VH-VL binders against Monomethylamine corrinoid protein 2 (mtmC2). Designs and how they scored, part 33

Target 1, 218 residues: Monomethylamine corrinoid protein 2 (mtmC2), of Methanosarcina mazei (p58978)
Amino acid sequence: MTNTEIFNKLTNAIVTQDIAGCAKLTQEALDAGISPLDIITKGLSPGMKIIGDKFEAAEIFLPQIMMSGKAMSSAMEILTPELEKTKVEGEEGTGLAITFVAEGDIHDIGHRLVTTMLGANGFDILDLGVDVLNETVIEEAAKRKGQKIILVGSALMTTSMLGQKDLMDRLREENLRDSVKCMFGGAPVSDKWIDEIGADATAENAAEAAKVALNVMK
Below, E stands for the ipSAE of ESMFold2; O stands for the ipSAE of OpenDDE; V2 stands for 0.75 times the mean of E and O plus 0.25 times the DockQ between their complexes.

## First folded at step 14 (VH-VL; framework fv_erenumab)

Design J5 (from K3 with heavy chain G104S; at its last look DockQ between E and O 0.68; V2 from the best seeds 0.00; counts 0 for: pae E 2.2 > 2)
Fold by ESMFold2, look of step 14:
Structure J5 (fold): chain C 218 residues (1-218), chain A 119 residues (1-119), chain B 110 residues (1-110)
Amino acid sequence: as target 1 above (218 residues)
Amino acid sequence: QVQLVESGGGVVQPGRSLRLSCAASGFTFSRYAMHWVRQAPGKGLEWVAVISFHGDYKYSVDSVKGRFTISRDNSKNTLFLQMNSLRAEDTAVYYCARYYDYSSAFDVWGQGTTVTVSS
Amino acid sequence: QSVLTQPPSVSAAPGQKVTISCSGSSSNIGKNYVYWYQQLPGTAPKLLIYDNNKRPSGIPDRFSGSKSGTSTTLGITGLQTGDEADYYCQAWDSSLSAWVFGGGTKLTVL
């Protein structure tokens, strides 16, 4: 089976809540030599995007999106050990990544993956989790003024993006903007948005996010 | 220390309403989807409804849709089931259950509250 | 009737082993993971097995789960009188968009 066929089957397994099939296909993709990152970014994540769009359009409901999340999680159970095989112990000077999601009512799988990849690439991690108020992020950054810090936030929906702008405004108001680097991701986040709010970077996927974060931190 | 405690059951006539409560303690309530599951006398378990972490989304099984409404108040660590237009076939022990999304399991259950719908 | 089919009862003597079967379809057990719950008389259900064959902490290894095709089994070895309970299989059903349970199996330890 071609890589494109495998990716299409993975996408379909997510969209149809084929949890056992998703796990099986993930293992088959690994056995075929496909990288964990390609499995995620080309097969699994496109499925989650489709199911999220269907949920917003009221074509499917809460149980289906929850169980598509289980399909994704079952695949990640297989993939996480493979990602950890490439883990590099952090050196002094890599920095602290403070990771968070402002709103996470259904699932936070993308956030968890980005956090894992940052840790695998040598960052110290402070994972604030989901439902994180901008005030909390500001507080943690203020406590650590003078440390090498990158703030890594994600948006699942367009309304979450407004919170990113508010966070950047508050960092400037608190005289913390120059103390931290700021990276935001999520399906609605674009390079134009990053430039508009005055943040430092975005990335298309979790592996890219880790590489971009390293570059931003010099 | 993790605990769920249901209340609000009772004996009612068909067509009447009841409101069930489930008090949660010992865990961060707002980080979990919550469910109601019921068990008719001498019968098996039947899933009834689910609600998301903050209550923005909810869904109920077809047999109760339009009659039962699941809700939550995270400031009080409390789950609710509003049960309207009750029927004899709604007679059951009602359990609230915590759903751990990584295992997709009902990993914590309350002791249940009994609802009897009888003429 | 119940979407998942279990035998209504099984029995065995203390120290013996027993298996409890559960049959479903391609829309539930065939595509999804299975779960098992124990319900002691007069009490709430308790999770025994998740994701086909995994045990939560505190569940002894006398309890095991397996899945093949559209069927699953719960295995219990070294039976004790305290194992006397009702046992339920459970899975997500993608066609019904519902969490579905078996009808339950009453285990009697003679």
Scores: ipSAE 0.519, ipTM 0.824, lowest interface PAE 2.2, mean pLDDT 86
Fold by OpenDDE, look of step 14:
Structure J5 (fold): chain C 218 residues (1-218), chain A 119 residues (1-119), chain B 110 residues (1-110)
Amino acid sequence: as target 1 above (218 residues)
Amino acid sequence: QVQLVESGGGVVQPGRSLRLSCAASGFTFSRYAMHWVRQAPGKGLEWVAVISFHGDYKYSVDSVKGRFTISRDNSKNTLFLQMNSLRAEDTAVYYCARYYDYSSAFDVWGQGTTVTVSS
Amino acid sequence: QSVLTQPPSVSAAPGQKVTISCSGSSSNIGKNYVYWYQQLPGTAPKLLIYDNNKRPSGIPDRFSGSKSGTSTTLGITGLQTGDEADYYCQAWDSSLSAWVFGGGTKLTVL
């Protein structure tokens, strides 16, 4: 089986909520020498993208997304240990990363991967989960005012991405902007967007996100 | 202590309406999807409905579609089930259950509230 | 009747081992994770097993789950009188787009 075929099968496993198949194919991909990152970015993530699109089109419903998420989680359970093996050793004391998926967004693929990579690079982690209100993020930042903090937000959809601007505005309103670093990622997020909303950084993928975060926190 | 407490059950005639409530405590309610599950007398468990974190998305079993509506008020840490056009076959103990994302299991259950639909 | 099939009852003496089977299809158990719930008499269900074979915190290792093909089995070793309850298997059914339960198994401790 070619790598492309494996990726397609992974994508399909996510789209059809084949949890058992997803886990099996993930292991097979690893056994075939495919990198964990490629498995995620070329196989699993495309599947979740399709699921998101179908959901928005009302072709599938909440439970299907939940189960696709579970399929993804099953794969990540297999991949996480492998990702940790290839981690770049970071220095301790890098700071606290508060990670979250934007309000209205339940896609946690990138979020989980980024969170994992940040942890692997020496960050303390506060994972707020998915569909997180900006108010919650602000509250957590406020509680920890004075600490070395980076907010790490993910958004898969354009609509959820827009909430990042609101978050930045509210951080300013609450006089917290200068107390935190802000990094955002996701498919729709661009450097232009980051500049527009006044955030500190973005990254193309989870591996880069960890590196960028380290640099931002220096 | 993590806890769910159902209320609102009672005896009603067919065709009537009833609204169930589930009060949550001991955890961040808005971070969990919530479910309703029912159990007819002497029978097994039947899933009824699910609602997402902030109530943006809802889904229910076919047998209750158009009649039952799941909702939530996160400011009050309360889950609701509006039951309209009740039928005899809706007679059951109704449980609210927390959906834990990591396990994808119903990891916390309330004690249940009894709904009896009879003439 | 129930999408997942369980024996209506099982029984054993204290200290013995019992198994409860749950049979489904490719669209539920075959494809998705299985969960088990314990329901003591007059109480609400309690999560016993998740993801086929994992135990939540507080569940003793006397309880175990296994999955093979389109079937799953709950194992209980060192049976205690307090284990007398109804046990339900659960899975997502992709075909029905619903969470489905077994019919339940009543465990009697002799």
Scores: ipSAE 0.720, ipTM 0.909, lowest interface PAE 0.6, mean pLDDT 93
ESMFold2 (binder alone), look of step 14: mean pLDDT 94; pTM 0.946

Design J6 (from K1 with heavy chain G104A, light chain G90Q; at its last look DockQ between E and O 0.55; V2 from the best seeds 0.00; counts 0 for: pae O 2.2 > 2)
Fold by OpenDDE, look of step 14:
Structure J6 (fold): chain C 218 residues (1-218), chain A 119 residues (1-119), chain B 110 residues (1-110)
Amino acid sequence: as target 1 above (218 residues)
Amino acid sequence: QVQLVESGGGVVQPGRSLRLSCAASGFTFSRYVMHWVRQAPGKGLEWVAVISFHGSYKYSVDSVKGRFTISRDNSKNTLFLQMNSLRAEDTAVYYCARYYDYSAAFDVWGQGTTVTVSS
Amino acid sequence: QSVLTQPPSVSAAPGQKVTISCSGSSSNIGKNYVYWYQQLPGTAPKLLIYDNNKRPSGIPDRFSGSKSGTSTTLGITGLQTGDEADYYCQAWDSSLSAWVFGGGTKLTVL
C-alpha cells in the first residue's frame, strides 16, 4: 500500500470506530517506515475531524464519538513510545502548564498527547481534563496568581473553539490575562484566531506545542 | 475511596414514575462519563444510558427513549435517572457505573438499587 | 436474547483451569475491544479484563483474556472457591450503537 492509502485507511478506521483495525493499521504504517507524526496528522487526526463534523451535523452521537476516541487511543498507545524517542529534551523549571479541553468537547486524545509532551519538556502539569468550564480554568489560574503559568487549551470542534474567546475575555475581566500565557490548539484553531482572541500562541501538533510553549515561557 | 451509591429504588405500579440517584465520592465526578446499567431478576446486564461530563450529551438505549432521562449535578456529585411511564419489563437492579475514558470500561460500580414495577 | 453469546454455566474443581467463551459478530467483538466483568453472588459487577487481555490493578494474573476473530475467552487458572460467580463479556456494537453484554456464565466451583 502507498502511504496515501494507509492514511485513508487510518482515517476510515477512526470514522467507523474500527478500534482493532486502527491499531493494526497504525502498526503497519510504522512498519512501512511512516513517521508517527505523519500517522497522526495525515491519518488519525483527519478522522477525528470528520467525527467532529458529523457530530455537529447530528449524523452521529456520543457513543460513536467516544468509540472513535478509543480507536484513536489504541493507535496512540502504539505511537507514544515512538514519539518519545524523537522528543526534544527540555529544561526543568519552565513553569506550570494548565492543560484542558474546552467545554462541550470530549476529545481528549490530542489533549493527552500535548500534556504528555509538555511534561516531557520540563513543565509541571495540571491537567484539568476534558469538557472543562472556563470558570474552572479561571479559578485555577487565580489560585496560582504569581506563578509562571501557561494555559494550554484544546478544541476539536468549531463550537468548542469559540469558548476560547470567552476564556480570554474572562481572563481580562478577572485581571488575570497578564499573569498567564495562553496557547490554544486543535483542528479549527488558526493563527488568525489566536490573534483575534488575543492569545499568545498556537501549535499544529503536540510536538510543536511543547516547543512553542517553551518559547512563550521564556 | 472511590465509591458510587445508588438510591431511590422501590415498588411502583405500571405507568408511574421513579427517580434514581447515584452519589459519587472519592474522585472528581465531573471528569468522568457516567452510565446506568440494569439487571432484571435472574437475568444479565443491560446498558441503559450514558451522560457526558457536564451533561451536554446524553444517550440511552432505544427501549427507554422518551421515558427515561439521565442527568447529573456535578456540584452535588450526583447522577440521576428519571424514569417515567414505567413498565413491568423495567423491573431490575439499577447500577450506576463510572466510565474510564482510557480503558473505555465500566471500572467502578455502585451496589445497585432495586426497581420493581408491578400491578 | 443477548447480543453476545456465553455458555450458561461452567464448573470445575479447585485448582483447575476453566475457560469461558463469548461469541459475537463483526460489528462488536470483531472490530472492538472486549471487556469482562465478575459478579459475585449478591454483589455488583466488577471489572476483570479490559482491552481484550489487560487486567486492572488488583486483579490477579490467574485471570486472563484472549480474543480471536469474533470470539473471546476468559481464562481462570488455579480456580478458587471465591471465584464462584457470574461472568459477563462486554463490547461496543457499532451496528447497534450500544454497549452490549453477554448473557453471563455461572461458574460453579465443585
Scores: ipSAE 0.278, ipTM 0.704, lowest interface PAE 2.2, mean pLDDT 91
Fold by ESMFold2, look of step 14:
Structure J6 (fold): chain C 218 residues (1-218), chain A 119 residues (1-119), chain B 110 residues (1-110)
Amino acid sequence: as target 1 above (218 residues)
Amino acid sequence: QVQLVESGGGVVQPGRSLRLSCAASGFTFSRYVMHWVRQAPGKGLEWVAVISFHGSYKYSVDSVKGRFTISRDNSKNTLFLQMNSLRAEDTAVYYCARYYDYSAAFDVWGQGTTVTVSS
Amino acid sequence: QSVLTQPPSVSAAPGQKVTISCSGSSSNIGKNYVYWYQQLPGTAPKLLIYDNNKRPSGIPDRFSGSKSGTSTTLGITGLQTGDEADYYCQAWDSSLSAWVFGGGTKLTVL
């Protein structure tokens, strides 16, 4: 198989919930010398985007997105050790990414991917997990004043977007807004929303999140 | 001490309704997808319904669609199954099950509550 | 009429070995990971094996799982009378859009 054929098969494995095939193809891609980042950005992430679009359009439902998530998790179990080897390359001058999921009904499949991509592109990582209180985010940022910090939050629902506004308001109230950069993502998040709340950026997908974060941190 | 305890089972006439509850303790309930699974007397296991972390998304097996509704109240650590238009074939022990999405496993089960639908 | 096919029963003496088979199709076992559950008489099912061959904490290594193609097996060595139970294989089925279980295998320890 060519690299393009491998990427297309990886994408299809995500879209069709082929969990065993996705894991197998991921290992084959690694064995063929394809970088973990290329496997993610050219094979896996396009599949997750397609699934997200289909879920939004009500073409698939809860069980299918859960099983596509399992396929992605199975691939990431193989890829994460390889990605951790690259974290050393970009540590100087890149900064700390504090990643978290706001209140969401479906565990943000992209959260783990975004966190991994940030680490692979030289960020130090503090992953706060899911259902993270804004107070916790503020406390961790305040403890690390003087570091280059980007806050990376995600939301799946319009109601969890209100938490993003509250976080920005709280950062201003605590005089921390100028101490951090703020990037928010998730299906309901738009450029207009980012402008409204006074945040720094959003990204179209997890694969682009690291590039956007690097640009914001310049 | 992770625990799931079902309640609300009983004997009911066909066409009637029943609401099952599942009380969760010993873990952060809102961080888990939850399911209902049933077992007819002397038969195997059958998946019934699934609900997302905060209840915004739900899905049920075709045989109960339109009749059964899964729901949850995370402030009370409780999962529910509203069963309407009950039929004799709904007679079963009903289990609630915790689902760990990384392993895709039903990793914790309750002891079940018995629903009998008969004349 | 189970999508996943298991023998209805198996038996062996204490201390012996037994295997329980489970057959499916490309839409379930072929594409997906398999899981095994033990159900002691009158009790709730308990997870024994996940992701084909992994054991949860607290499950002894005399329980094992394997998968080949569209088939899977549960292996039990050093049989004990307390192992007498029903055993179910389980997988996601992409064509049915459902979590499906095998019909169950009754293990008798004689």
Scores: ipSAE 0.620, ipTM 0.872, lowest interface PAE 1.4, mean pLDDT 86
ESMFold2 (binder alone), look of step 14: mean pLDDT 93; pTM 0.942

## First folded at step 15 (VH-VL; framework fv_erenumab)

Design M1 (from K3 with heavy chain D56N; at its last look DockQ between E and O 0.16; V2 from the best seeds 0.00; counts 0 for: pae O 5.4 > 2, placed apart)
Fold by ESMFold2, look of step 15:
Order: structure tokens, then C-alpha cells, then sequence
Structure M1 (fold): chain C 218 residues (1-218), chain A 119 residues (1-119), chain B 110 residues (1-110)
């Protein structure tokens, strides 16, 4: 079958919470020579965006998001080892990465993968998990003022992405903006959005996220 | 040590209310979705309700929708189940369960609290 | 009765092997991962198997899980008297929007 057919099936597996099918299709895509990054960006991520939109519109509810998240996690379990083969090693003293999924998001594409890739590239990790309040991120950053810190946030839904602006505004108001670097990702996040909120970076995928984070922390 | 302890069960007449509590310790409570699962006498397990990490989202099985409300207070590491308009078929042992979303499993259970609804 | 169908009981002698079946549909076992729980008499359920065939830390390798199509099987080898319990399969069901359990299988060790 064509790559487009495989990507559409992966997207549909996420949207319909077909956890077993998603894992199987992910392995079949790898066996067919499709790159792990293409599997994520062209198959899996579009599915999570659709699910995020449906959840925002109240067309689906908490269990469906949880199960789509499980489908994504099952695919990532297969893909993470393949992506780690292309990792770039960071040197000692790279900094602390505080990773989180935005408030209102229960599970986001690639959070676990981004966290893993950052750790594999020399970052110390503080993983705050999912559905994280901006206040929590601010508190953790404030406690560690003076350390090399990068905040790495992701959002699955457009409404959760808007909280990234609030976080940046609060960092400025509390005189913490210059104390941290800020990197945001997720399906709705664009370079234009990053510029608008005054954050430092975004990346297209988890492997590039680690490289971008290393560059930002130089 | 990871632990869940339920309380608030008892004997009550149909139509009455009870509020169950589940005290959590030994883990970061706010990083887990929480569930209630019940078991009628001599019967199997039945999932009842789920609540998200900070309590913003909730969902329950159809048979208890509109009657039972799951909630949590993360500052007190406590999960709740408010049970209104109780019926005889609600008689069960009620367990709280921690859900680890990466495994998809109910990986920690309390010992349960017994609710008996009889006239 | 229950969405997932299990035999009501199975029995075998100490040291022997037993399997416990669980049958569902395309809306649950067919597209979702399966989980198994052990409930010893008078106690809360305990996770035995997750993601079809994985064991959490502390569960001995004589417990195993497998899945094919819309069915799953729990295997227990080297039976011990302490294995006497009720065993439940579990999966998410997309049609019901619910986590569903089998009716349970009582294992008796002679």
C-alpha cells in the first residue's frame, strides 16, 4: 500500500482509538521503510489534532482522549528507539529541561518522546506530566532561579495553546522571562505563534526538538 | 509507599445519599487520573467513573449518570464519589483505583468501602 | 451478561498449567489492549498483566497473557494454592464508552 494510505490509516487509528491497530500499522510503516519522523508528522500527529479539535468541540469526552493518547503512546514505544539512533549527544552542563503538557490537555503527541530525547541529549529532566497549570510551571522555575533552565511545553488543542501566551505574559510580569528559555510545540503551534508570544523556539518533531533545545541553551 | 484508602460506606435506604472518600499517599496524586470501580456481592467488577488529573474533566457509566459525581481535592490528596438517589442495585464494595495512562492499567487499588442500599 | 465472556470456573492440581479465556468484540478486545487482574478472596483486585502480555514488577513469569483477534487468554503455570482467586479480563469498549470487565473466573487449585 502507498505511504499516503498508511498515513491515513494511522490517523484514523488515533481518531477511533484503535490502539492495537495503531501499534501494528506503526510497525508495518517502519518495515516498509517509512521514516519514524514521517510516521509521526504525517500519520500520528494529524490524528491527535483531529481528536483535540473534537474534544474542544465536546464531540468526544475524557475517555476517548485518554484512549487516543494510549494509541499514540503505543506507537511511540515502537518509534522512540528508532529516533534515538539519530540523537545528538549534549555535553555536561547542558541545563535543566522542565517538560510539561499544557493545562486542559490530558495527553499530547510526543511529550514522552521529547522528554526522553532531551534526557538522552544531556539535559537534566523535571517532567511535570500532563494537564499542567501555568502556576505550577512558574513556581518550579522561580524555585530554580539562577540555574540554566529551558521550559519545554506542548499543547494538543488550540485552547491549550492560548495558555502559552498566558505563561509568557506571567513570566514577564514576575520577572522570570530572562531566567529561562521557552520552547513550545504541538500540532497547533507555529513559528508565527512563537514570535507573537515572544517565546524562544519551536520544533517540527521530537528529534529536532532536542537539537533546537541544545542550540537555544548555548 | 503507594496507598489508597476508601471510607464513607454504610447502610442506607433507597433514595438517600452517601459520599465516599479515598485518601491517597506515597505518590504525586495530581499526576494520575483516578477511577471508582464497584463490585456487587458475589458479582464481578464494574467501572463507575473517571476524573482527570486536576478534576476539570469527568465521565461516568450510564447507569449512574446524573446520580453520582466524582471529584477530587488535590491539596488534600483525596478523591470523592458523591452518590445521590441510591438504589438497591448500587449495593457493592466501592474501590478507588489509580490509572497510569502510559500502561492503561488500574495499577493501584484501595481495599474498598462497602455500600449497602436496602429498605 | 458481561460484555467480556469468561468461563465461570476452572480447576487444576498444584504444579499444573491452566488457561483462562476471555472473549469480546471488535469494539473492545479487537482494537484495544487487554488487562488481567487477580482478586484473592476478601481482597482488592491486583494488576497481573497489562498491554496484552506485559507483567508489572513483582508478578512472576509463570503468569502470561496473549491476545488474538477478539479473544485473550491468561496462562498460569506451576499452579500454587495461593493462586486460588477470581481472575478478570478488562478492556476499554469504544461502543459503550466504558472500561469493561469480564464476569470473572474462579480458579480452584485442588
Amino acid sequence: as target 1 above (218 residues)
Amino acid sequence: QVQLVESGGGVVQPGRSLRLSCAASGFTFSRYAMHWVRQAPGKGLEWVAVISFHGNYKYSVDSVKGRFTISRDNSKNTLFLQMNSLRAEDTAVYYCARYYDYSGAFDVWGQGTTVTVSS
Amino acid sequence: QSVLTQPPSVSAAPGQKVTISCSGSSSNIGKNYVYWYQQLPGTAPKLLIYDNNKRPSGIPDRFSGSKSGTSTTLGITGLQTGDEADYYCQAWDSSLSAWVFGGGTKLTVL
Scores: ipSAE 0.589, ipTM 0.860, lowest interface PAE 1.8, mean pLDDT 87
Fold by OpenDDE, look of step 15:
Structure M1 (fold): chain C 218 residues (1-218), chain A 119 residues (1-119), chain B 110 residues (1-110)
Amino acid sequence: as target 1 above (218 residues)
Amino acid sequence: QVQLVESGGGVVQPGRSLRLSCAASGFTFSRYAMHWVRQAPGKGLEWVAVISFHGNYKYSVDSVKGRFTISRDNSKNTLFLQMNSLRAEDTAVYYCARYYDYSGAFDVWGQGTTVTVSS
Amino acid sequence: QSVLTQPPSVSAAPGQKVTISCSGSSSNIGKNYVYWYQQLPGTAPKLLIYDNNKRPSGIPDRFSGSKSGTSTTLGITGLQTGDEADYYCQAWDSSLSAWVFGGGTKLTVL
């Protein structure tokens, strides 16, 4: 099987929400000597783009998007260790996106989509999950001081959103604010809020989040 | 406290219209896709319709297409089901359900409102 | 008539284990995650299992889900009288582009 054929199959696996197939093909691609980056950029990401376009066109619905996201996540689980092995110290890449849902918040749909889109756009992903303590975020940021990092927090409730301010304050207190970029999203999150808490950016949706993150990290 | 409360059910004759409402509270309504699921007397659950976060995407089961319209008002945290040209087979308890944030389940249900279509 | 097939009824004594099967096809259970709902008499359905085998908060570990091929099974151990209810499996059907339910299984605690 040619590399192109493998890429097409990966794309199709994402588009058709074939989670098991996606994982299998990802492994096959690795076994064939294809780089993790190529697998992502030439196989998986094109699939997610198609999914995004179809969603925009109202040709698919939320379950399909979620399943495609899961397919991509499955692939990324396989690829992440490989990426770490090949990562050259000092290589300036897109950077690491640390994604999380704020403490007290378990809303995951937007978070998953954003995480997926960030990954598809070349970010290394550290997904901390939902209901994440600010302390955890700070610890992870501290461990990686000096790396190119963007914190990507989601909050879908006003109450959980308020925790973003605390996070920002603590980042400043710990002298980490300047070492990380901070992007927050969620229904209650506004530009005014971002300005108020001193964060770097917000995005309205997952696709925008990826674009904004890329810009912020430049 | 997360809650859904349906209303608008009643007894109507075939061919008539009815509008159901579902009032949401305790969560950010606009961040969830919402569904209607119905259950005929003594029967199982049947998915009826879905509406996306801001109403951009709507989809319904074939049996109600052209007759039922799902909509929402996020400013009022309310989901609607406009039912036109009602038939006897539409008789059911109608539930509004929130789409689960993690994986696409129905994680929150209302108590249901009863619709009876009879001549 | 239901896209997913369940036994109409199952029964067991308190403390026993019961299993409820749900059979589908490659376009639904075979491809997508399965969910289970509990409906107590006279009440609305309640999410019991998501993503084939995960329990929401508040659901005891007596409830379990498993998936194999185009079928799924709900397991209930240590059966209690309060478990008497209707149980429904559910999945997204990629072919139909719809959410589909099983016909439901009535669990009777003897």
Scores: ipSAE 0.019, ipTM 0.592, lowest interface PAE 5.4, mean pLDDT 90
ESMFold2 (binder alone), look of step 15: mean pLDDT 94; pTM 0.949

